# VH-VL binders against p56860, part 9

Target 1, 255 residues: p56860
Amino acid sequence: MMTAEVRTPEQGGGPLTTEPRAPRSAPGHADASAPAFGPETDPRDIIRWALAAHPDLLMPSAFNLNGVVLLDLAAQAGYRGEVVFVDTGYHFPETLATRDRLESRYPELTFVTLNAGASPDDGQTPPDLYASDPDACCAARKVDPLQRYLKEQGPSALLNARSRDQASTRADIPFVEEGGARRRVNPLAHWTREQLEAYAAEHDLPVNPLYFDGFLSIGCWPCTRAVKPGEDARAGRWAGKGKTECGLWQGENKL
Key: E = the ipSAE of ESMFold2; O = the ipSAE of OpenDDE; V2 = 0.75 times the mean of E and O plus 0.25 times the DockQ between their complexes.

## First folded at step 1 (VH-VL)

Design l11 (framework fv_lerdelimumab)
Fold by ESMFold2-Fast, scan of step 1:
Structure l11 (fold): chain C 255 residues (1-255), chain A 118 residues (1-118), chain B 109 residues (1-109)
Amino acid sequence: as target 1 above (255 residues)
Amino acid sequence: EVQLVESGGGVVQPGRSLRLSCAASGFTFSKYGMHWVRQAPGKGLEWVAVISYDGRNKYYADSVKGRFTISRDNSKNTLYLQMDSLRAEDTAVYYCARDLGYWYFDLWGQGTLVTVSS
Amino acid sequence: SSELTQDPAVSVALGQTVRITCQGDSLRSYYASWYQQKPGQAPVLVIYGENNRPSGIPDRFSGSSSGNTASLTITGAQAEDEADYYCYSRDSSGYHLYVFGGGTKLTVL
């Protein structure tokens, strides 16, 4: 079905290769009960619990600040699953360069790039959608390819880099979200942007350089702008539209 | 109906400036990203610059970064390329091209020749 | 110099099949688009996203990709197909900006 570009530890370092999707390990214990996590909980403890309960755990990432911090913490906690990135064809060059730095720094992880923006025309990615609604076009390329991949791979849980202070719509996200086909684990739910920035600096993590140019939230280049003083961090996303969340975390498209 | 028409090319001396224009018609210009692509006489194609549909994001080839500025005026359906500090190696036919949605060029103008010569 | 390598010239007899290739490490991860350029004319997109044809492009044009190689195939070449063909894809270095191949001149005999 969907073509994925995969870089695995078994293949060594280097660029992504075009290969059939790597088969998933046996499914995890999706019905295992979650412990009570609190504001003092080390994210690594949450990740270790998630890995034990869900050995088939996957980590979608857009390689934003939260994503690179989560990736480092996950590697430390023993995560060796897939890091799944959707290449919409419209990422900033800086985002792709950050991905490359992360692949070099974490050779023990498997990086999967879903090639949404450059995929063959199978009737699923209409090019004229960009002309009529560029924001919808970007969302469709990210949401549809990721949902298709997740349905095929069938993980019992996802490890997500969402935090409560990213946007008003995320203010109340729990550490473990239930409901639907799979769990969503948010080890960084309680971390602030200041804590994320301090962690990244202390550990010399590769951070997208656009964050130093006034971009507080980074998506596709046609749909992202630098924020104005006092604006919400996601105000630069879908500028001119009433959106602060992508389809990945809304209603029927919730992963 | 759908077309791009470049203008502003000509002969200029090294170190001078020149501004190219690209007039779009027959489609909703404000919904598309736009590119400049050039071709030196007898040589291949070279990507030069891109601008997002709303004009907020711009990228340049290393060979022109710091010297060229891409811009657009959606109210006039016009794309621009301001070329400063011109060099002999900037001599080329300059094409404007419409972004299909994936950094592919589904519509091209006929090009305008820029000759940088003393 | 281009990151994507193309043979400078290829020939095909009228009505026969020809394959034009483009090689580069970035093609292991990204598809190529293909542009046809006739003397004195602007380029024309003939294939994008590996094997998609824009409206108006004949069925005889097709694309394929394997490993580090992207290919443009013309089945039953016609005289009007004589042109320069350029592949275009992501650069695997620097900031991952896009780059054109050096071009292949197709002669229809």
Scores: ipSAE 0.007, ipTM 0.512, lowest interface PAE 10.2, mean pLDDT 77

Design l12 (framework fv_lerdelimumab; at its last look DockQ between E and O 0.66; V2 from the best seeds 0.00; counts 0 for: pae E 12.6 > 2)
Fold by ESMFold2, look of step 2:
Structure l12 (fold): chain C 255 residues (1-255), chain A 120 residues (1-120), chain B 109 residues (1-109)
Amino acid sequence: as target 1 above (255 residues)
Amino acid sequence: EVQLVESGGGVVQPGRSLRLSCAASGFTFSKYGMHWVRQAPGKGLEWVAVISYDGRNKYYADSVKGRFTISRDNSKNTLYLQMDSLRAEDTAVYYCAKDFYDSSGYFDYWGQGTLVTVSS
Amino acid sequence: SSELTQDPAVSVALGQTVRITCQGDSLRSYYASWYQQKPGQAPVLVIYGENNRPSGIPDRFSGSSSGNTASLTITGAQAEDEADYYCYSRDSSGYHLYVFGGGTKLTVL
């Protein structure tokens, strides 16, 4: 069971619907080959290509720096679809505030919050699961709701905010990933953290304020800390809990 | 130039209430989180409360939770602190402070403070 | 309850280097930041986000951390650096809670 909180341009920040959205039709779901993209390709050109090839394109986001930059570039490139966020019940309040600021800034986009009304004590998982089995907690509160929504909507492609930004784990991400249930498009695949920061400053983007406190890869509060200078950006995501990286890009759970 | 001006301080008996105001100018008030920080005479700094840019999220130090209420009016560029059930240990200079962003926790500008004295 | 612990006082000879330390559980998860307060004045941010200086802060001020300990270093100390210095960070026991250290009075001899 999935409850979605949807805000639309005609509501302009008014009351939110919790009704499940109707499935999106997928005309133009074709096997079109991607152009040869390179490190100097404007991400907006990649997004425009993706929109033409995949009119049913969806954009999941956790509103990290990469995701905020991608959201702005996508809006500029003509994206008018959904921005899909999963409320795990364990997000930092700063993350929720960043979502609200982005919604206000981009009224032309539809912000969908999955698992709306989640809290640590809502009974969806055992009370201490985040400590005893963080992977199971992430699967139940983040991955499963998103996968159920994507199955319902059936998009032929996703717009992802993966980038090079210091992390060796993402160093070789292609601009377009084939395989899995759907195509994944990474317009920022070759952007560095410096480029992301420069863009965000130039455009005065709403960013998660924990970024200024050294949180370079922000997840749920039980598993996130500030990185120290010289550490990998995701070092703060696994502190003291074992490996808890979200399964959106791992194994057979790839979206 | 960013300017923060606190007002509403004074001498008050224990158990009474007092409301502080902070008038902001020189920046877009509605883009930033705001904080209250206090300093008892001859003592160190103590963080009191924070409010998000739109007023929806509010957080308090344990020492004041349930007695103090932070609020803001973005149309008037004003931050407030309602202080109920005042105690002698609430005697301090109260500063309003501008967050770098929303809730980063870094305060780039401070007011000059207003003194609250709780004395029987 | 989470606290940030600072030595109450430190002295430095004019032109010499001094280190002011701050220790606490929250510093494992969050950066320390540092405020300078001169007598009769409001505090001024001198270091944030580990080692970033706001505009107007001299490059003789720097920050660092290791484990649960953060340090503010002033190289080539000047008479105008005489002040109280407070570290601060988030409280590790609750998000959106903040804590200041007890303060360190720096005397420049």
Scores: ipSAE 0.006, ipTM 0.482, lowest interface PAE 12.6, mean pLDDT 79
Fold by OpenDDE, look of step 2:
Structure l12 (fold): chain C 255 residues (1-255), chain A 120 residues (1-120), chain B 109 residues (1-109)
Amino acid sequence: as target 1 above (255 residues)
Amino acid sequence: EVQLVESGGGVVQPGRSLRLSCAASGFTFSKYGMHWVRQAPGKGLEWVAVISYDGRNKYYADSVKGRFTISRDNSKNTLYLQMDSLRAEDTAVYYCAKDFYDSSGYFDYWGQGTLVTVSS
Amino acid sequence: SSELTQDPAVSVALGQTVRITCQGDSLRSYYASWYQQKPGQAPVLVIYGENNRPSGIPDRFSGSSSGNTASLTITGAQAEDEADYYCYSRDSSGYHLYVFGGGTKLTVL
């Protein structure tokens, strides 16, 4: 009766080196040298200040609701610079159409589309990179092109459409951010979704039609879904991937 | 009142071509995307094509891609569908539909349709 | 192309509530719209988004979604509600196609 010694395989539970998740780069610190703007401050006044302080101001945009509203307000405030959009090759047709409408509506602005005509099969990235490594995909198709352009142009500040109401991760966005390569101005920091919607309706702005489908935050089609009632506006971005930002505002490549 | 009126339907032989028109009124035609949707006799709805408000962007169902061409003339408030290399399976009532906005995918207004019959 | 599936037929007693369901992977990412079609007539939009009702559509029509499903509910069905109902959404397979469900024939008893 040979007692077969069941060699219990030593579960070499190698320590899950929880590599410390790189500290979530703290939201940009408020620039103490900026004027004391408040929730009651007209965004146009903030933009006027920004233009005076930074004549070389540029506006990156993905033409979400916030971006569309900011464009209109910026135009009213006297902005006549570039609106910089990155064609990732994965945008919704509706996003591109919205860009075109805005370009037609605001001829006083210069619309710049980086990588215009990009496609999933253009060879810039593997076709399935968005699925296998969304961070790498965003880095290659969105962040890097924009960073290269901004490095070339060298603006002293950016005009951004971010607001506190967009996501919990943006709850503390100041009007003016310091740090990094340049200042970031957020005139809409305190505007609510309701205020943005009301403004867009009142001024008949060309809002991306996907917004009406529950796409409260719109990016690339492989990584964007509609959100359900009660969900965070950005819950539809990279759903299930543990990613909440494209990388434009985080890490070493922060704009 | 929004009105969409399709025309150009009829009986054609396989391999032939046909051009459909949709006359639009009651709204600013040039501000909205337009769609074609078809329905084979006794069957369900099938999306065929969309064209953006300015005509720059066009998309097609795989079933018609390479054979059908959607176009529009905003000066005439008219939508078109050029159908080439017609097949028996293209037999359907063809509806023009107004997009809720610009290629949103919602159809808030429909025409009454025009019948296309492809038969030998 | 993504597929949307519907039951081919459902019935409801007059004054009762009926739910027509659409299922498909696209519905995880996109809202559905619903179209009513009566015999010999063009389709009519009855619900879009989560629960938006166009002007002229009775309040007995409502929309909902869960997971990979969208539903049209008729609360207090009327005889005139007898029709074919089609769900519609974007194709989640990526290149901007649209897809209809197979349609559901509603009979009001």
Scores: ipSAE 0.272, ipTM 0.720, lowest interface PAE 2.1, mean pLDDT 90
Fold by ESMFold2-Fast, scan of step 1:
Structure l12 (fold): chain C 255 residues (1-255), chain A 120 residues (1-120), chain B 109 residues (1-109)
Amino acid sequence: as target 1 above (255 residues)
Amino acid sequence: EVQLVESGGGVVQPGRSLRLSCAASGFTFSKYGMHWVRQAPGKGLEWVAVISYDGRNKYYADSVKGRFTISRDNSKNTLYLQMDSLRAEDTAVYYCAKDFYDSSGYFDYWGQGTLVTVSS
Amino acid sequence: SSELTQDPAVSVALGQTVRITCQGDSLRSYYASWYQQKPGQAPVLVIYGENNRPSGIPDRFSGSSSGNTASLTITGAQAEDEADYYCYSRDSSGYHLYVFGGGTKLTVL
């Protein structure tokens, strides 16, 4: 049983005190095959299909531009599942403020913050691990807590905010990924950064302010820099380390 | 028009306390992070503290940690800085500053400042 | 902790171009913003996010960054540009920390 800070619709718009989370009962998988989605498909239609096929759908989010846009589209499409965020102890204050604004804007959703109130010195991981071994730091503070939660909750699918134009490693992601422990749905796979920006502005969505300072992909402060014009959005993550993806999206930890 | 008005400065003895206030108007105060920045006479600018739009997150410069407390009252559009255990080195004009975008960390508007003099 | 260093003073002739520099390790990861301060006045934001100008700031002000250095350029300096200029950025020692450069006094001759 993992301890997490949870804000549910019945508790109002603020975060709840940290509490133990009981595992969800294992759901049955829907047998619906993915339809043919294409460049003209409304992301809301992809989300509605995902909800019908996977009523136990969960949405992990780091509240970057893509995540904020997906959350709004998902809420409009009828998503009422959990929005899961991992507090690594290394988030920018702007990231935490963006989360808080989203919790207030979407009172109908359940927001789960894993390891809420995390500190750089948690007594378990070396405080300078991000400098000596960024992969180990990412695994211990983000990937492992999320994987543990997903194993306990057992969703048959995840709703992800990845898009093809974010990085070369994401250029070929499909709308629906099969295999592994669960299905992964990418409703925004075909949207461009310009479309995401226009949508966020039109709907007055709370975008992380660091985005306007060139932080096109926002992670933990020790491993994030502003990108230069012409760089992939994720070029600022783990700058100088030769890494472009957190273990969340690669190898045996792929979600 | 956006306006930030600091108050509460004055002359105070070392080891004592002062509370500064910043009255905000002309914008939706509850939507923006707020900062305190100080400047010693004839010296440069020094960042002091920040508070998020909802008051949940607070951060301080190492020079003031454990002595200063930032807070806000969104119902009164007012920012506060409680300064305890004051030292001669805390003598400065204290500015209230508004974040440009939410909690951007850079400031589009500043108050005119309030002078705090720590002297015997 | 990371610090931002600026030259204390620089001079420029009226109508000429001047470049004010700010150097620090944190500038490899974060953009600098720039503030202008005239005697007895509160600072004014002139550049943010590398090279963006707030409304009302003349187009003669521009910003750039490379490696560990950020620069404020004033092309065609005017008498009213005489002021102290401060760079400002996040401190690499902690995401919650912010730091100003020591300031550069610009004299327009």
Scores: ipSAE 0.007, ipTM 0.498, lowest interface PAE 11.4, mean pLDDT 79
ESMFold2 (binder alone), look of step 2: mean pLDDT 90; pTM 0.921

Design l13 (framework fv_lerdelimumab)
Fold by ESMFold2-Fast, scan of step 1:
Structure l13 (fold): chain C 255 residues (1-255), chain A 120 residues (1-120), chain B 109 residues (1-109)
Amino acid sequence: as target 1 above (255 residues)
Amino acid sequence: EVQLVESGGGVVQPGRSLRLSCAASGFTFSNYGMHWVRQAPGKGLEWVAVISYDGSYKYYADSVKGRFTISRDNSKNTLYLQMDSLRAEDTAVYYCAKGYRYYYYGMDVWGQGTLVTVSS
Amino acid sequence: SSELTQDPAVSVALGQTVRITCQGDSLRNYYASWYQQKPGQAPVLVIYGKNNRPSGIPDRFSGSSSGNTASLTITGAQAEDEADYYCNSRDTSGDHLWVFGGGTKLTVL
């Protein structure tokens, strides 16, 4: 049984609670076709289409720059579904602080934190599993909890914050992805890092402060470093491990 | 045991130079960012400089920019602070400190400090 | 110059609760870490990342953060807690800088 820490609009002023999550009863309709989206399409229009086609839409987020921008655009477009975060036990405190600020800024949304069951580490030594098998650690602490929740909730589609300029592996992502158990909608596929930064600044969004220290793609602390000038934004993830994507976007683990 | 040991402090005249060293043991030195922090006699803590785990990023407090240089030798598990153009205001106990969770988050292990006195 | 402001001194009676406060604009974006320093000794990290304790730090120490303010709370103060306490955070005023508060001298009466 999965446990989750949930903040609903009615509980916005109170402490967060941890509880088992019940499966969704009525997933959205999978037969709705996407209209033609292009380089000039407002992400809010893509989100509005996704909401109409998939009323059970969920938004997983790690609260990176892209995730923060997508959350604001989704709220403007009328999104009132769940924002799902996996607490691996190894996030930077700045990531958790960014989550806290977003929960305060968007009291109309439901925030779900999935717990991997990890105790806080001592900060002295990287976890053994990260050191010896980063793929297994990612699966156990992030991929498995999220996939279990998605299987139990049964959304027909997900809102993802991926953009084409984040990494060479993402250069060709479409606005709407088919295949697997559910649709994946990428409203920010065509936005550049410069557009995301400008949007966040204009709207005074709570961006993870590590972003300004060169952590352009932020993951768990044992596997994340600042990028150097000229490096791909995701080069800081899985440093020394030859990995550029977590299992969420690979093979049978695709969301 | 996890330990940091500073050395190289002493009495020096204004305008001259000193190089401080910090020897690390009991942890994988090359995995962590390192800081220098100083404390003038009877005063509070003042952050001086930081270096990333691989030496690619270095940042300094405004009071020491252009005069101090932080460096590290991961093969020797040693952190350095080269202090040029010393002023009376640089008189302080200098601590080296290990960054918590690699580069840029708190300081969980501290050395005993080394005293630098700048006087004529 | 420090952008983090602390009161220079505070007193607490043995067994009572005391709160030491740190204020600065950087605390809107970064959690504070807290350090205890006793005379003639190096600083000791007592709280990091809002409210986490390193191994060996008693559970009477806790942290909180709201807006531009961070607080260190000692519940049931003991004589051994008499020390200087410093908050530390990243400085948003400069590129990739850190800043300490001015320190608070805690006297346990």
Scores: ipSAE 0.007, ipTM 0.493, lowest interface PAE 10.5, mean pLDDT 78

Design l14 (framework fv_lerdelimumab)
Fold by ESMFold2-Fast, scan of step 1:
Structure l14 (fold): chain C 255 residues (1-255), chain A 119 residues (1-119), chain B 109 residues (1-109)
Amino acid sequence: as target 1 above (255 residues)
Amino acid sequence: EVQLVESGGGVVQPGRSLRLSCAASGFTFSNYGMHWVRQAPGKGLEWVAVISYDGSYKYYADSVKGRFTISRDNSKNTLYLQMDSLRAEDTAVYYCARGSYYPYYFDYWGQGTLVTVSS
Amino acid sequence: SSELTQDPAVSVALGQTVRITCQGDSLRNYYASWYQQKPGQAPVLVIYGKNNRPSGIPDRFSGSSSGNTASLTITGAQAEDEADYYCNSRDTSGDHLWVFGGGTKLTVL
């Protein structure tokens, strides 16, 4: 049984409580095919359909721009399930602050932080895996904990914030993706970066402030961390844009 | 050398609009986030707005949200601030400032342009 | 969380050391940057990232930070150092992504 910090609707902005997660019971979810969705379909309609078809729906989020926009739309559509975040031990203070702001803004949702309080030195992962093999580090610290939780909880579908605009590999993602361990629903598949930005600004959504500092993406982390005083500058090189130091270390000049 | 030159300031009546420009030179404009900072006569500095290097993200101080719009044209190396529904308390010298990537500070400033909102 | 507090005025004798302080919750997570502003002029960055000086800034300027407090120190103050000094920091509270202190007017006697 996975142990996690959970902030429930009744706790709102109060301190997080650590509790074991109970396995989900076999779902009585609706067995329904997806209707024909198109470029003009309101994401809220896709989410409402997903909730009706999959009452056990879960929403993993790294709280990137797509994730924040999806969260707002899902809350409006009646989503009251879990928002699942993995604490990798390598998040910037800005990312954790964004999570805290979202928890305060959406008290009607349950926020679950897996491996809360994670540190770079977890006793399991090799000390320099983040530098030598960032894909393996990402799998160990983010992907594996999330997959273990999802296997234990057993949702029949996930609500994902992917859009076709994010990468060439995502250009053809459907609104409802079949196969694998469970169904994946992509309500924002047809939204552009411009639409996401405009929506977030218009609704004054909490967006990670590191985006203003030239980050290309915060949602697809390599398992790398900010350079500490005395560490190799290559570990968190500025030129990577997705790599920067934690707020307390911004005094260093990165080349 | 890095230069930032503001223009578009002037005297305007309350409720009207004004657009400020900031012409940047001496650096690759499209690599930097840009800010507007203002200073009322005889008062301190107040941050107004920011725009990311590619224009995809924008944020505003609470005092100007819904009234001001920051934008940029990277092909012209120019930053803009569209100011709508102006109020007397918006009277200030408006500075264009370049944001530094990692250190999160304003490393270069323009000379400023005065906006006076008066009836 | 969203405010940075500075004393409004401080004086120093020519050639002596002066310390200007800045306090706020954001300083626990972000180092302050410091700006010098002389009458009728634009602000000039003098310290960033705790204790780094831009090229051209005299070595008499230094910075320090501890907890929720940041300080700008001028050792051997000169007449041209007479100015207003502002601290600035990032704030992830949502409504203040960048916040300035109220400013400290330095008089060199």
Scores: ipSAE 0.000, ipTM 0.401, lowest interface PAE 16.5, mean pLDDT 77

Design l15 (framework fv_lerdelimumab)
Fold by ESMFold2-Fast, scan of step 1:
Structure l15 (fold): chain C 255 residues (1-255), chain A 120 residues (1-120), chain B 109 residues (1-109)
Amino acid sequence: as target 1 above (255 residues)
Amino acid sequence: EVQLVESGGGVVQPGRSLRLSCAASGFTFSNYGMHWVRQAPGKGLEWVAVISYDGSYKYYADSVKGRFTISRDNSKNTLYLQMDSLRAEDTAVYYCAKDKYSSSYYFDYWGQGTLVTVSS
Amino acid sequence: SSELTQDPAVSVALGQTVRITCQGDSLRNYYASWYQQKPGQAPVLVIYGKNNRPSGIPDRFSGSSSGNTASLTITGAQAEDEADYYCNSRDTSGDHLWVFGGGTKLTVL
């Protein structure tokens, strides 16, 4: 007996890919007023509003717990745009493996990996730029590649996985941020770590294994350590350097 | 390139103390987590302790917790293991091992080991 | 207090493929790293993360994981691969400890 798989053609997302996409001409802008979102708003409703207001919406992701939860909710809400990841050259192997699992799980989405260049990590001394100037390292390997891509693609808004309970610096983030080059939408602003963990477990989402090692905030390996009980989740980032946020969320680099 | 050289091993009586040192070179010591791993004669590997790159967190195997203290001096590129209240079952070759990353993950380089024999 | 279990010995004919396995609950949440130890020598890292090789490790070494099991595969075993192999992972008991498997002695016939 012949056995054949019949698959309904999927709509929306492009082919699965980790290669940088060619620059596009400036896309159209769809402007709409943000409704009043509150503590009871379903993140999917915020995402659906963002898609209606901004058909050119893009989702940058580092594939941390918040990022994988947002990705699943966005796919459910009809998001079929690009998921943009910056390969800084300094990611833990576990972060790259998590990206690979997500690309396989969401074939309806287009995954774009921006390459900052080959990793200088040979298992020896971390790069001099990180040691002498962690801000310049972050800018060159993460902020600058993402800013260049966003300038070339020209989205009118970004879908971000930030939540208020991640750090004291994020305690007051709104659902919709105005100003700068583009709108930023934070559908998970009001979700707690407990809600994110419960959602990920319930839906068997691929969570970075380093999260279970106490890396509640996972970045590049030269700038990350496991947090101690009672420490802020981001206390493991840039330990001893006095830095609390990457340039993505500072001054002119707010994306 | 990367070199880890242990010292301080020897023969000691039960209940006594011993301090092991590990001199590191060929990498920026202050940017990596460090481990102690031991191996009893003819037996397998047993993880003993870890210290983060800045010394701010430390973890120990249950078998040595309360008796051993890991520390580091980043100005001297040196890792230490202070071993108090030694027991016969602490007899082993003690390896200094470099973590692959700054915050404890994998052991990418190992020293040659130093033998500690606890015997009466 | 979780343990990683390895068979104590395995044999492979020269040029053939061998799989060394490691089993434990911690492997559901953490990738295993693999260490080669030859008599009288310190251990050498051969695989870390999902399937990453350090510089200088031959491409015949590869890693895989599924459920509570991790495997080290040597494709086209050479005489020089004869050694003890240890898996290592994080302890899922919640205290952030590392645990080693008991080791597997590989004999190349």
Scores: ipSAE 0.007, ipTM 0.422, lowest interface PAE 12.9, mean pLDDT 75

